VH-VL binders against c0hlf1. Designs and how they scored, part 1

Every score and structure here is a prediction.

Target 1, 154 residues: c0hlf1
Amino acid sequence: MINSLLITNNNGNIVFSKYYSNINDEKQSEYEKLLYQFTKDEWVNSKNEKHLVTEFSGYITVFTNVGDLMLFLCGSEEMDELALSDVFFPIIESLKDICKKKGVTEQNFIEQIPKFILYLDEIIQRGHLDQVQLESIQNYSSLKHDQPIKKDNV
Unless a header shows other numbers, all headers, positions and changes below count from the first letter of the chain; antibody chains are not in Kabat numbers.
F, E and O are the ipSAE of ESMFold2-Fast, ESMFold2 and OpenDDE, as the mean of both directions, binder to target and target to binder. V2 is 0.75 times the mean of E and O plus 0.25 times the DockQ between their complexes.
[cut] marks letters that were taken out.

## First folded at step 1 (VH-VL; framework fv_oberotatug)

Design o01
Fold by ESMFold2-Fast, scan of step 1:
Structure o01 (fold): chain C 154 residues (1-154), chain A 126 residues (1-126), chain B 107 residues (1-107)
Amino acid sequence: as target 1 above (154 residues)
Amino acid sequence: EVQLVESGGGLVKPGGSLRLSCAASGFTFSNAWMSWVRQAPGKGLEWVGRIKSKTDGGTTDYAAPVQGRFTISRDDSKNTLYLQMNSLKTEDTAVYYCTTDLYYDILTGYYKPDYWGQGTLVTVSS
Amino acid sequence: DVQMTQSPSSLSASVGDRVTITCRASQSISTYLSWYQQRPGKAPNLLIYAASSLQSGVPSRFSGSGSGTDFTLTISTLQPEDFATYYCQQSYSTPRTFGQGTKVEIK
């Protein structure tokens, strides 16, 4: 299953996080700290959206660069790096779609977080890959576009 | 509570045209994605097409058999959905239903139910 | 296009019977599947959405299950008003597509 999606800027500051598994705040903080320490020196190798992988504490995390952002997708159980990389495709395409007018930058992404959450909700349901077709993601997310974000979307 | 009332059905010759209307009440029509579904006599349900809300771009999508011949439009001021049918063929003979798409309501965490009208019969025959 | 295939195309049953209808998608549609009931001479009405969620006002004898490509609709104890045709529909992609229907008729 998918445990989390983290998005940081180039300095390692988290700009978006979503956890699908029951991980308390202390474990989230430890995971985030270790993730940065284990991957920061390899971020340059993720240029052109190349997917890299790291493993620690029983988690498999794939990561890549999109524009000015670093994306980290964590999985467990039957997930392997190829399965996680397959999930990145619809996430990256969704991110590019919502940021298409100004590009994938930290500022533009922050402005688009509400829409990104709607796209993400169509892709991943309760830690499992759901929608992979961008057109379907666009269609369902647009039905929700003008609604306030609800916490129960996790 | 919610009502969808189709009208405009009737007998038309092959190659002819016909316009269907659907009057909506009991919900905020302007926010709804609207669809047409048809059912030939004694046959199953077939999706015809849909139109998004104006806020979502007001774009249309069609099933392959009707693409280029049918046009879906809406008038939010009148709470009315339309289906303009051109170049009609005998295989277009069916009861035409006006429906809403299922909508996930983020505020309530529930899907809004889709609604269906009673249908209007279109017969294409010489 | 996603093709939906229902099985059986028809079945005969008696009041009190357990009835199961299946629906198969030509590709994975996750849980984007709805079940509709159409009584003779009437418009269809929604029974189940999101594969397993019961529509408000629909009796609890109706239940849905499945994900991906294989789905089932179950009527635990058939009632006289349940003799109807049942359709599945996918909403994963455009165009929306329906199964061919399953007619539940009196034995």
Scores: ipSAE 0.000, ipTM 0.478, lowest interface PAE 18.9, mean pLDDT 80

